# VH-VL binders against q9vpl3: the designs that were tried, part 434

Target 1, 224 residues: q9vpl3
Amino acid sequence: RGKINIQRPKAPHYERARVVAVTQPKYPELPKAKSCFKTRAERTQQQQENPYNEIIAREVRNWLDHSRLVAFFHLSSITADDIFRVRVQLHKQNLHLKSYGSKIIEQAVKNTRYEAIVPLFHSNHCIVFSPDPEKTAALLRIVRRVPQMVLLGGIVEETMLSRNQLVAYAQMPGLHAVQAQLVQTLSQAPGHLIQQLQAHQNSFVQVLDVHAKNQMNEETPKST

## First folded at step 14 (VH-VL)

Design wc76 (framework fv_imvotamab_arm2)
Fold by ESMFold2-Fast, scan of step 14:
Structure wc76 (fold): chain C 224 residues (1-224), chain A 121 residues (1-121), chain B 112 residues (1-112)
Amino acid sequence: as target 1 above (224 residues)
Amino acid sequence: EVQLVQSGAEVKKPGESLKISCKGSGYTFTSYDIGWVRQMPGKGLEWMGIISPYFGETKYSPSFQGQVTISADKSITTAYLQWSSLKASDTAMYYCARDEGIWDSYYFDLWGQGTLVTVSS
Amino acid sequence: DIVMTQTPLSSPVTLGQPASISCRSSQSLLHTDGYTYLSWLQQRPGQPPRLLIYEISNRFSGVPDRFSGSGAGTDFTLKISRVEAEDVGVYYCMQATQFPLTFGGGTKVEIK
């Protein structure tokens, strides 16, 4: 193969059925069969006429609101078998690959903190959701074998990050608590902070300082 | 605390069956594959096989295929290694180790303490 | 199967001095995806193995920076810049590029 080099043997039929059941979405299906491939104009018109557009938009809002990790990708042409293999790898790591039309994304995020993401979806795209932000490193390891998926950026702990900032976050030593503050700091000065985080001692000291401040604020008020 | 805890040492006679365990705790058990590694006394490491607890999928080293069975019970976050009929040559330390199972690009980041199996008449 | 050969078999070293361990594979460990799945493990006496380095040169979390890995193709090196007493043990290289997974024969690091 030229673009995807997935070396894992195909699962037996019974395992294949189980994997499909686990990864398959639980939503109403289209009432009528359509051609396998649709033009963008046909997809847009179908979405406008679909009675489930608001239900799907609510699904998107639910994923955004309840996921502590959201990653945005440009998606180039990929076979159904290859994307299925990617979904299997992602699902094992509690990472959920979703694809939605740009109008549904716009409808879902309009008048929310996420409205700024709309321009990312004017081309072919997909989104990966997870309740676990520690899975960012696993996500990047999975996607590096999928050249059709190009990372654009993401949201970690409700903070919007560029591609480089998300990569820097993945290289952090698996911190609990105080991560939201560090993520915000990364978003303010990404170049400088990425260089600092490449030095383990500097990033560790910064985390300890933030942790100490948080404990002071929660335990006992200090005078002066 | 993220850890793998293995069952205690076993002393068996040739021909007996045995099942040893490896219990994961402090992490999402189904997000990691569990591999088994043999170390004969005074010798190096040998990979035996691996299981994905999420799917129940197993892969064995050709040297161990048909000699052992690897299984897992995700409800109690435990992986197993079993023999239907032990041989004296099975005397070794057995380690379990976890891996993310991403594209079969294994590196075992967490190891159990080991289970010593002694098979003698 | 890929055969992994480690040299030396044993490395007596003075505390604070560097140690170097070599690992040679019978064929290239470069995967078709462009990555090389070569790891280094440390086993202290009476303890289970511990991951030190993965994908040639990436230090695992909690591993001191005195450990470094390098190499490409068939030749790989693990270096300890300043050996400490806790570094006594057997070191193994492992390949995961080709099924089945195979280990080097081990290199014993001990203090002289």
Scores: ipSAE 0.591, ipTM 0.799, lowest interface PAE 1.2, mean pLDDT 81
Fold by OpenDDE, second read of step 15:
Structure wc76 (fold): chain C 224 residues (1-224), chain A 121 residues (1-121), chain B 112 residues (1-112)
Amino acid sequence: as target 1 above (224 residues)
Amino acid sequence: EVQLVQSGAEVKKPGESLKISCKGSGYTFTSYDIGWVRQMPGKGLEWMGIISPYFGETKYSPSFQGQVTISADKSITTAYLQWSSLKASDTAMYYCARDEGIWDSYYFDLWGQGTLVTVSS
Amino acid sequence: DIVMTQTPLSSPVTLGQPASISCRSSQSLLHTDGYTYLSWLQQRPGQPPRLLIYEISNRFSGVPDRFSGSGAGTDFTLKISRVEAEDVGVYYCMQATQFPLTFGGGTKVEIK
């Protein structure tokens, strides 16, 4: 019985080959659902055609346009309950926690000034919106107790800030406080300048006076 | 300007009722809790209680529980401290103070100017 | 109730010299959330209290850097590196780790 060459099986007898060929179940080519072979472009186009996605994208854009503070967070494994608690805390501070899909974000910010944020949304993310940039400190205080929320960066007063920059911003005194301090400093400056300018003049006058006195003393003839 | 403005000084007799006010302005009133602090003449500070306008919850110090009522009206951004029947021992300066109330934190970052309450026969 | 004890009651200080105020709590002020809710307040004569320090060592906005807070557990300290005339007043520690909130008895800082 010849060693069955497993690597090159002998072609079956012609009759057997015919039977095998005829008995091969012709599985109807499953209609290649055109949907499965859609190019990335087609998929993206179809996603754009979803009216619901468009609505959500518009919402996102609206939030971005009307928020003076926007913070981007990565979300690690967090429970719904925990998110709810955080949401309540944020809401109390007029901070609005939202979560959107990466595709929606991409659609929302496409061809806008916010396009640079797209790379931040590669995983589970959430966004916090606020009309008040002064709430940055409050936001950070809340988030620091939520290890599942990792600050990635944000937008404050239309300026993109890194995480570190946001932290620094939160530590700065309010604009009004800074302005007040500036005004105080400026108000003190003229007084000091005047004193310094006058100091030289006064010194000069004193020197002249001393000189004059010395000259007068020399001109007084010793009446022998 | 962010501020708490309290009602003016009060002179009352024992047994009279009194309600003093603390109005917040320049900030979102519901975003902060309002605490009340008593300071008797020449004495230290005593925490009386706190109200959360956002949640509608009030907490009292045991020492003041049942002795005073703390309330708030969100519509006019005002918190209140009231007595049903004043005692001479209620003579003190009363301060309202703002707390941001983040999680379980309580530290008062903004204070009213104080309301002096004098109860004398 | 957590009892807050401040020492000294009075602290006469020469201008430009440092001052130190101690606050002790009857119980640990470490909250279950991992934070310690100890605050320091300043009350100048005839004025309402003002927040200086929160959570042991964090300076509140607008507070000069000459003020610093430290401590842990039950022992806390407020330090003024260089006392200025405007620093005259009574200083209070406050705990908010447990209800009811309680204040220390106060420390009066005066200029010698």
Scores: ipSAE 0.156, ipTM 0.641, lowest interface PAE 2.3, mean pLDDT 86

Design wc77 (framework fv_imvotamab_arm2)
Fold by ESMFold2-Fast, scan of step 14:
Structure wc77 (fold): chain C 224 residues (1-224), chain A 121 residues (1-121), chain B 112 residues (1-112)
Amino acid sequence: as target 1 above (224 residues)
Amino acid sequence: EVQLVQSGAEVKKPGESLKISCKGSGYTFTSYDIGWVRQMPGKGLEWMGIISPYFGETRYSPSFQGQVTISADKSITTAYLQWSSLKASDTAMYYCARDEGIWDSYYFDLWGQGTLVTVSS
Amino acid sequence: DIVMTQTPLSSPVTLGQPASISCRSSQSLVHTDGYTYLSWLQQRPGQPPRLLIYEISNRFSGVPDRFSGSGAGTDFTLKISRVEAEDVGVYYCMQATQFPLTFGGGTKVEIK
């Protein structure tokens, strides 16, 4: 419909003006004029383009790219003093505890092989990084006595592992070839890993509930 | 050398207090839990409890809860087992042991030489 | 509490012959993570206990290959393929699947 060929002779100005008037949409503009203040969507887009967030997201990508061990934890309420003590203990083993907002994590891993981890960070969380995968056993030995830090999974030698797979890796003898083979054997397809972690989340709320009940029972005085 | 060295033998009377020690050396003391195990004369092993030296968190066997106190001083790499009031039935060899287990596992890879505690009138 | 039962109470054995020690738990030792936290300890006369085997069958560093562990669920075995004079002592199984940690009653290995 209409004359679209640029090379064809065009109608006289007056005829063209009439044709344009007839073909114009009834309401060429949105029902309400463009808002005089920014819409929620526009504010959200500007927030995502915040230069500060991109700087921190770049920092996160650097940690992910240069760490051979990355472990993900759910973090329950913990005092600043207690988390500082955990950080100090981990640092002695070249393990670096970091906390980042979920939006920054999403921005950091978007369009990377690590994008599958985003659902893990919808609640309070922290991440431990290390250049040394041999420290996995030391990491788990330290954090098992910190009930506020609950292991969700990790990345070892660029392979995503569930909680149980990471624990299995840590329990293997320090034989380089055997550990490398175990990582390869335990690895999962990206979609399957998320399904496995979501299934573990459902079991996980049960584990947290049992652990909380055990803590309550330990603190409750024995009745006569 | 990786080792746990316990304090010397003790001879006490019923009702007296006692604190025995277990000093770790040659490893990062705060990275391992320390358990305590009792062995009564001519009998087997009984687990008493365990401590995380860095956080001070303790867990006791129900039979020892309230009977003893386990503590640690990470600045001098030493764990302690303490009684407020000894009984003759506390006469035993007491071992400290380092837990090498990871996550939910527990196994004791390094043991102290033992402290003999004798409680008699 | 999980009760650990060891048999036999004593095992007199001729040097160079095999010895076998059984450990039975009152409940399955399979943890919710799928691992079985059963270890074996050796106590020589006048010495503290020494770790031999952890998680059923993993030999601890420095432990001779004549020691082997096997089993699953509630039934576990420690085998010494060729008993040597230095193997005299009491052997204990230990479970760590459930608190409190519990030990077997011990098996005394003696040379006859």
Scores: ipSAE 0.012, ipTM 0.507, lowest interface PAE 7.9, mean pLDDT 78

Design wc78 (framework fv_imvotamab_arm2)
Fold by ESMFold2-Fast, scan of step 14:
Structure wc78 (fold): chain C 224 residues (1-224), chain A 121 residues (1-121), chain B 112 residues (1-112)
Amino acid sequence: as target 1 above (224 residues)
Amino acid sequence: EVQLVQSGAEVKKPGESLKISCKGSGYTFTSYDIGWVRQMPGKGLEWMGIISPYFGETRYSPSFQGQVTISADKSITTAYLQWSSLKASDTAMYYCARDEGIWDSYYFDLWGQGTLVTVSS
Amino acid sequence: DIVMTQTPLSSPVTLGQPASISCRSSQSLLYTDGYTYLSWLQQRPGQPPRLLIYEISNRFSGVPDRFSGSGAGTDFTLKISRVEAEDVGVYYCMQATQFPLTFGGGTKVEIK
């Protein structure tokens, strides 16, 4: 033994059970009814849909509030078997890969300090959470072997970091890295941080283009 | 072309220092780990250690911990194996190899041509 | 350390005939993730090792289908269905289930 000490990933039965428990009951084509009044069935459907969205949004907020490391990724087409392998590898490092719909994420972060992340989720995405920010290096080491996952940015110790800042943080050892990042981030205006997060969406296409070209022709990094 | 190219053969005396290289080309260097394997004359293969070039993280076989240093320079896509003080028992062929294993499976799919190190008085 | 024992030490074989190499580990190579990290390497005279098979039975790209791997737990086999002249060399099994990575002692395949 040695390189994986967890035999099975945490099965998030709570997520699947909640989805099933709050799934809307089947209704016969009611949305096409030409009526100004909501029917009893429409009101019941609306109430069940609201609890579903609220429960999942609350779960997202809990993950954000209790995680000292949050990393955002674009997710390309990946098989269920491959993503399961990624999840297993991440779980051994106390890293939790989650995928939520963009509307649920928007609902979860609205009127919170995390609202600036919403633009990152306009494309196919996933999020990795951890209570341990020192696992950032382990996270990035694992995901470099997963070309379908492209790092967009993250949050470390409640501090929003761009892709490059998160990579730099991962290369710095221990508590000294946290202090350095906190000092630098406290000196930046919120508007500037939002611009950095939006810039990552624009640079994302360039990263994928460079990666694809390197995969086809050569994979050597640019020398300096 | 995807390849690992190692530095040329070395002839050294006991007590001398040495640093040999392994240059990767034709692939994304930082996406793969580089392992080092020793083969003494007429003998089998021995795993020495491995490095992640992206972070500079290393892991050594216990028998080689403290005997050698593995390092990498991602700006020139090169991994290194070095000795501060060579011994006659270090005479061997040294291979670098790329770890293809997706989940740290440590199977080596691409190998360098080898660097012959001869240490004699 | 996990000890990897290969048999035979040498296998003279007639061209076109099958060859079989056994690899036995001192401990189970089944890892806690459900995978078995056992690979096979070929080293031709004067050349570096070449990956043939990974995770017991998965043939690496470009490796001829006359090579096959099988086994579980502690007992593994590499089989060459019809040995060709280019198959001359030393074959090694390798485990990556537990650090340090360890190799079998090698099996020399020669043509009679």
Scores: ipSAE 0.005, ipTM 0.440, lowest interface PAE 11.6, mean pLDDT 77

Design wc79 (framework fv_imvotamab_arm2)
Fold by ESMFold2-Fast, scan of step 14:
Structure wc79 (fold): chain C 224 residues (1-224), chain A 121 residues (1-121), chain B 112 residues (1-112)
Amino acid sequence: as target 1 above (224 residues)
Amino acid sequence: EVQLVQSGAEVKKPGESLKISCKGSGYTFTSYDIGWVRQMPGKGLEWMGIISPYFGETRYSPSFQGQVTISADKSITTAYLQWSSLKASDTAMYYCARDEGIWDSYYFDLWGQGTLVTVSS
Amino acid sequence: DIVMTQTPLSSPVTLGQPASISCRSSQSLLWTDGYTYLSWLQQRPGQPPRLLIYEISNRFSGVPDRFSGSGAGTDFTLKISRVEAEDVGVYYCMQATQFPLTFGGGTKVEIK
């Protein structure tokens, strides 16, 4: 068989340009710097009504609706190769790591019972979804090896849990114990749960500061 | 096929430096952490430390912190254990062992054949 | 450090008879994720250690069904239902619940 042409011919592009030139409208076109015929308000409205954003927001809602386990993480700087490795290990346990922009998350959860999670996504973030809540322990085990991912909280069986409550859930020995613990978790006021999630985000900032200081100290070994 | 191959036996004098190796083959080297275990003659097993070849992170037992250096070169799928200055008390069999580090479970499921290090004057 | 204590130090056993090895930890090995990171290793004379059992009771691939592990918290047991000649060696328990990883002192299984 013949070799594949590595250098794509420019002829099709030139042919297309020639066709465009022939069919071009008669009125002159403005330079691209002056092609903004819309007001700032109109441009903002077009960005808000982007069909692509709505499609992705619907995808996020679908993940939320069909997952019995949802975990929220702060994500520090991590290489594409590193996050790919984490994604592969999570996938082996039917855990699905997804990253979405904060605006997409806000659009997806607006006017839902999950709207309170939006403040968690003001910084770099990622979400892990699973249809199997029994995978919570496996999730925490995997994430322990990834210091760039810090657990903020989650949703288990449609119940919003703080970081500490999610960790406690992973430790439950059986069905009756799980039911009892969920009852105890639900005894907390919804506002209190949101405050706990936000407090853990603040605690994470403190942990990052301490970690950064520890890294600087480790780079300067203490002589004995 | 899947194996850890360690460097050959070493005979050294006190004060000399030494670097022994553990080469992984038949698997994705960066998907597993490599731990080092010491066994003194006629004694039991002692965990020395572990390295994640993927992240470059190391953790040492307090008994071995500052005594040895663990490193890895993922381009040649090899982990190392190094001494700057050997002591007679370093005479032992040294094993490397593979763990699926992403799980933080520390099941050492694959072991090297061991490197005997003898330090005597 | 978590101290791992094995009993007995040696176990002379008649071929085909059962053997039992106990391992006791100074602290609970149950981790915050609900898992207990207790494994058992076998070392035959002149060979490197070999993984037998992980997470208390799970046999590693290729390990004969005559080996079984049990226990919880701080007390763990490795049982060999019918000792074969190839089972001669030293058996170690290991904990990975917290750093540093620690081993039991070993139990020598030998045929009398």
Scores: ipSAE 0.005, ipTM 0.433, lowest interface PAE 11.8, mean pLDDT 76

Design wc8 (framework fv_imvotamab_arm2)
Fold by ESMFold2-Fast, scan of step 14:
Structure wc8 (fold): chain C 224 residues (1-224), chain A 121 residues (1-121), chain B 112 residues (1-112)
Amino acid sequence: as target 1 above (224 residues)
Amino acid sequence: EVQLVQSGAEVKKPGESLKISCKGSGYTFTSYDIGWVRQMPGKGLEWMGIISPYFGETRYSPSFQGQVTISADKSITTAYLQWSSLKASDTAMYYCARDEGIWHSYYFDLWGQGTLVTVSS
Amino acid sequence: DIVMTQTPLSSPVTLGQPASISCRSSQSLLHTDGYTYLSWLQQRPGQPPRLLIYEISNRFSGVPDRFSGSGAGTDFTLKISRVEAEDVGVYYCMQATQFPLTFGGGTKVEIK
């Protein structure tokens, strides 16, 4: 029997954000019969209403506005226990792993300088946020132990960087002036960077296809 | 000067404990991982394990898991390789090496001079 | 574990002649990120190993251009275009695509 990771998502923040949005003080749980329960029709309407998406989109915009480090990853199939362990390690370094649906990302970045990043999120993805760009090296050291997370690129000090540029930034000494100068010199036209980030994503997908075929071809014959 | 300086040669008897060191200088110690590689007399290289000095996280080759302990003290920019009970088969040259790759790449760009460990039986 | 096999075991070479070392892996070294984590190391007599080449073909800083790496998948080659006296030593390939990291058995380059 197949295992669908979504059946028991222990730490998918989009699912948790949904619960938080529904349980906000906006709907106080007073013990009055008329306010204790909602009809099935009301529940169905809540599941399909766009206001829920806008609440999460605002959360994403807040993360983008208050983070000096944002890293984009392709995310392959990973167990709930493994992603939870990764999230805990990242949190200790003030790094916040978030997963949002592509539609919500699009709503969040619409009419912003980051609108062009939307194509990066048409496949499985996750984002790491931090107010501290000096944590870039710590981020990459943690993530390199997680083969399911593949770095696509990021934003440092409001400047878009490719995978290789972000890696180079992480290798710099922890001097604010040196790091700021590097970001300025590595930064080129942000629109052109989208093509580079998309190319890395496409190359990764192609590599996964080749790897899957090689794994299948190297399968030992099963004797009856 | 960017370098890794290892502790001096050791001569021990089976059953004794030992801790050898690898001191990083001239670079930001916590920005690189430190790996340990064994070379038995007249033989090739064997990867033992690696440590992230920043996190204190270690990863061992299955052949060395439980046989040695790798640790680091970032306050004195030093990594360690330790045995609780030495065996004659532990006689070898031990190298520490700096891992240049941050995202994914274990290519060792800087190597220590080596520590010769001789265990007489 | 990925097994790394080097040939030849020993290569006596006349000064100024080329030398070629082969490395074969039991599995493809192409990582899911599109890179191949195959390195070459040189160990001179009585000295620690030294990085020559990383990711198949990239020469490390300070490494002479007479050293070149090539290959893909499971077959890799290190070439020295004109062997010099200082090139005497043992050469190792190393893979870092899959845990645990593994080395080839080594190829001894000698002058005769």
Scores: ipSAE 0.007, ipTM 0.484, lowest interface PAE 8.3, mean pLDDT 78

Design wc80 (framework fv_imvotamab_arm2)
Fold by ESMFold2-Fast, scan of step 14:
Structure wc80 (fold): chain C 224 residues (1-224), chain A 121 residues (1-121), chain B 112 residues (1-112)
Amino acid sequence: as target 1 above (224 residues)
Amino acid sequence: EVQLVQSGAEVKKPGESLKISCKGSGYTFTSYDIGWVRQMPGKGLEWMGIISPYFGETRYSPSFQGQVTISADKSITTAYLQWSSLKASDTAMYYCARDEGIWDSYYFDLWGQGTLVTVSS
Amino acid sequence: DIVMTQTPLSSPVTLGQPASISCRSSQSLLDTDGYTYLSWLQQRPGQPPRLLIYEISNRFSGVPDRFSGSGAGTDFTLKISRVEAEDVGVYYCMQATQFPLTFGGGTKVEIK
């Protein structure tokens, strides 16, 4: 409202104002405090709904769909010039180095067979894609000179491989060996657990038979 | 089948031009560099130069700079070695060999069968 | 240019016996990147060269385990643990540490 005389403020008659206030209905106060602030869940939801992130997530899915070789790396601090040299070496071998945020990776692989890779990207990371799985050996030769890139694992022909399995795969002579490895890996699916247990039972019996026949003439294998 | 197939033997006279070829098959041609190596009759190996079909760049040994031209046509997966004017001293077996070119760590993993070039009057 | 020197074998090698082939460079082959670009090639009579070993000691795919490489700096050795008839030929060392690439003069392996 208008100007108020500070030196002589005019207050309404106390008793009358008090009586009127008591007789007026009290309206319930609407919850206000949290309506203007985003909860943790609401902030998380806003990030997941970012249109830019969905566009980049689609790019990641496109790389996964069209790559027969995907390698995951931990990436330590590296200069722009050094990573550029790495990219040049990789591009010559049809290997494509990409770096994406962990939230984008999670969004890209959600509800896919590759959802299990998400924990690998909770720290600094990068991914190398290629349509050619025979380039795994070349990839490893390139990155051995890049101590800032540490191999974590990968996907070859849609099969998830550990670091050691990728290194072993890189040493295989060609496509026929790769096919054999894939068949072997598929045969180790959960459905074959009973066969594996039966094989262990047979191996145990074999060990006991050999031990019984040799008696005190047995070497303990190293557990290395 | 991964292979490098070179053109057939040549018999030429001094002063004639010549272009010999090295065709790659069974691999991604642009992923490998192609080097050329000379072996004179009864002698050892001499590196002449190399080309990267991916980058289009050539590098020559100083002894062969200006004496030969190395080129490549990636559309037909073929590398070439060419002389504008042959000399009798060019009589030799010529090999092409591929290298991954990773960090320029050359160690030629696949070799062509060789092209014998004889230059005589 | 780096000069690569190979020592000739004094006599033919007896089948089943070991053979050692020496290669010496005029300067160190250790590159500024910490790697040594020394490879070994085998050339059988009438055939093109074949890669045996790269970066001093790494056997190329398909090369028998009787072949091994060793060395550092300027002195390098190719060893054949048990020489077989098919091992007849000339063996070359090659360096790629410094431009231009240079080969050793070759060491002939003949069977007694």
Scores: ipSAE 0.272, ipTM 0.629, lowest interface PAE 2.9, mean pLDDT 80

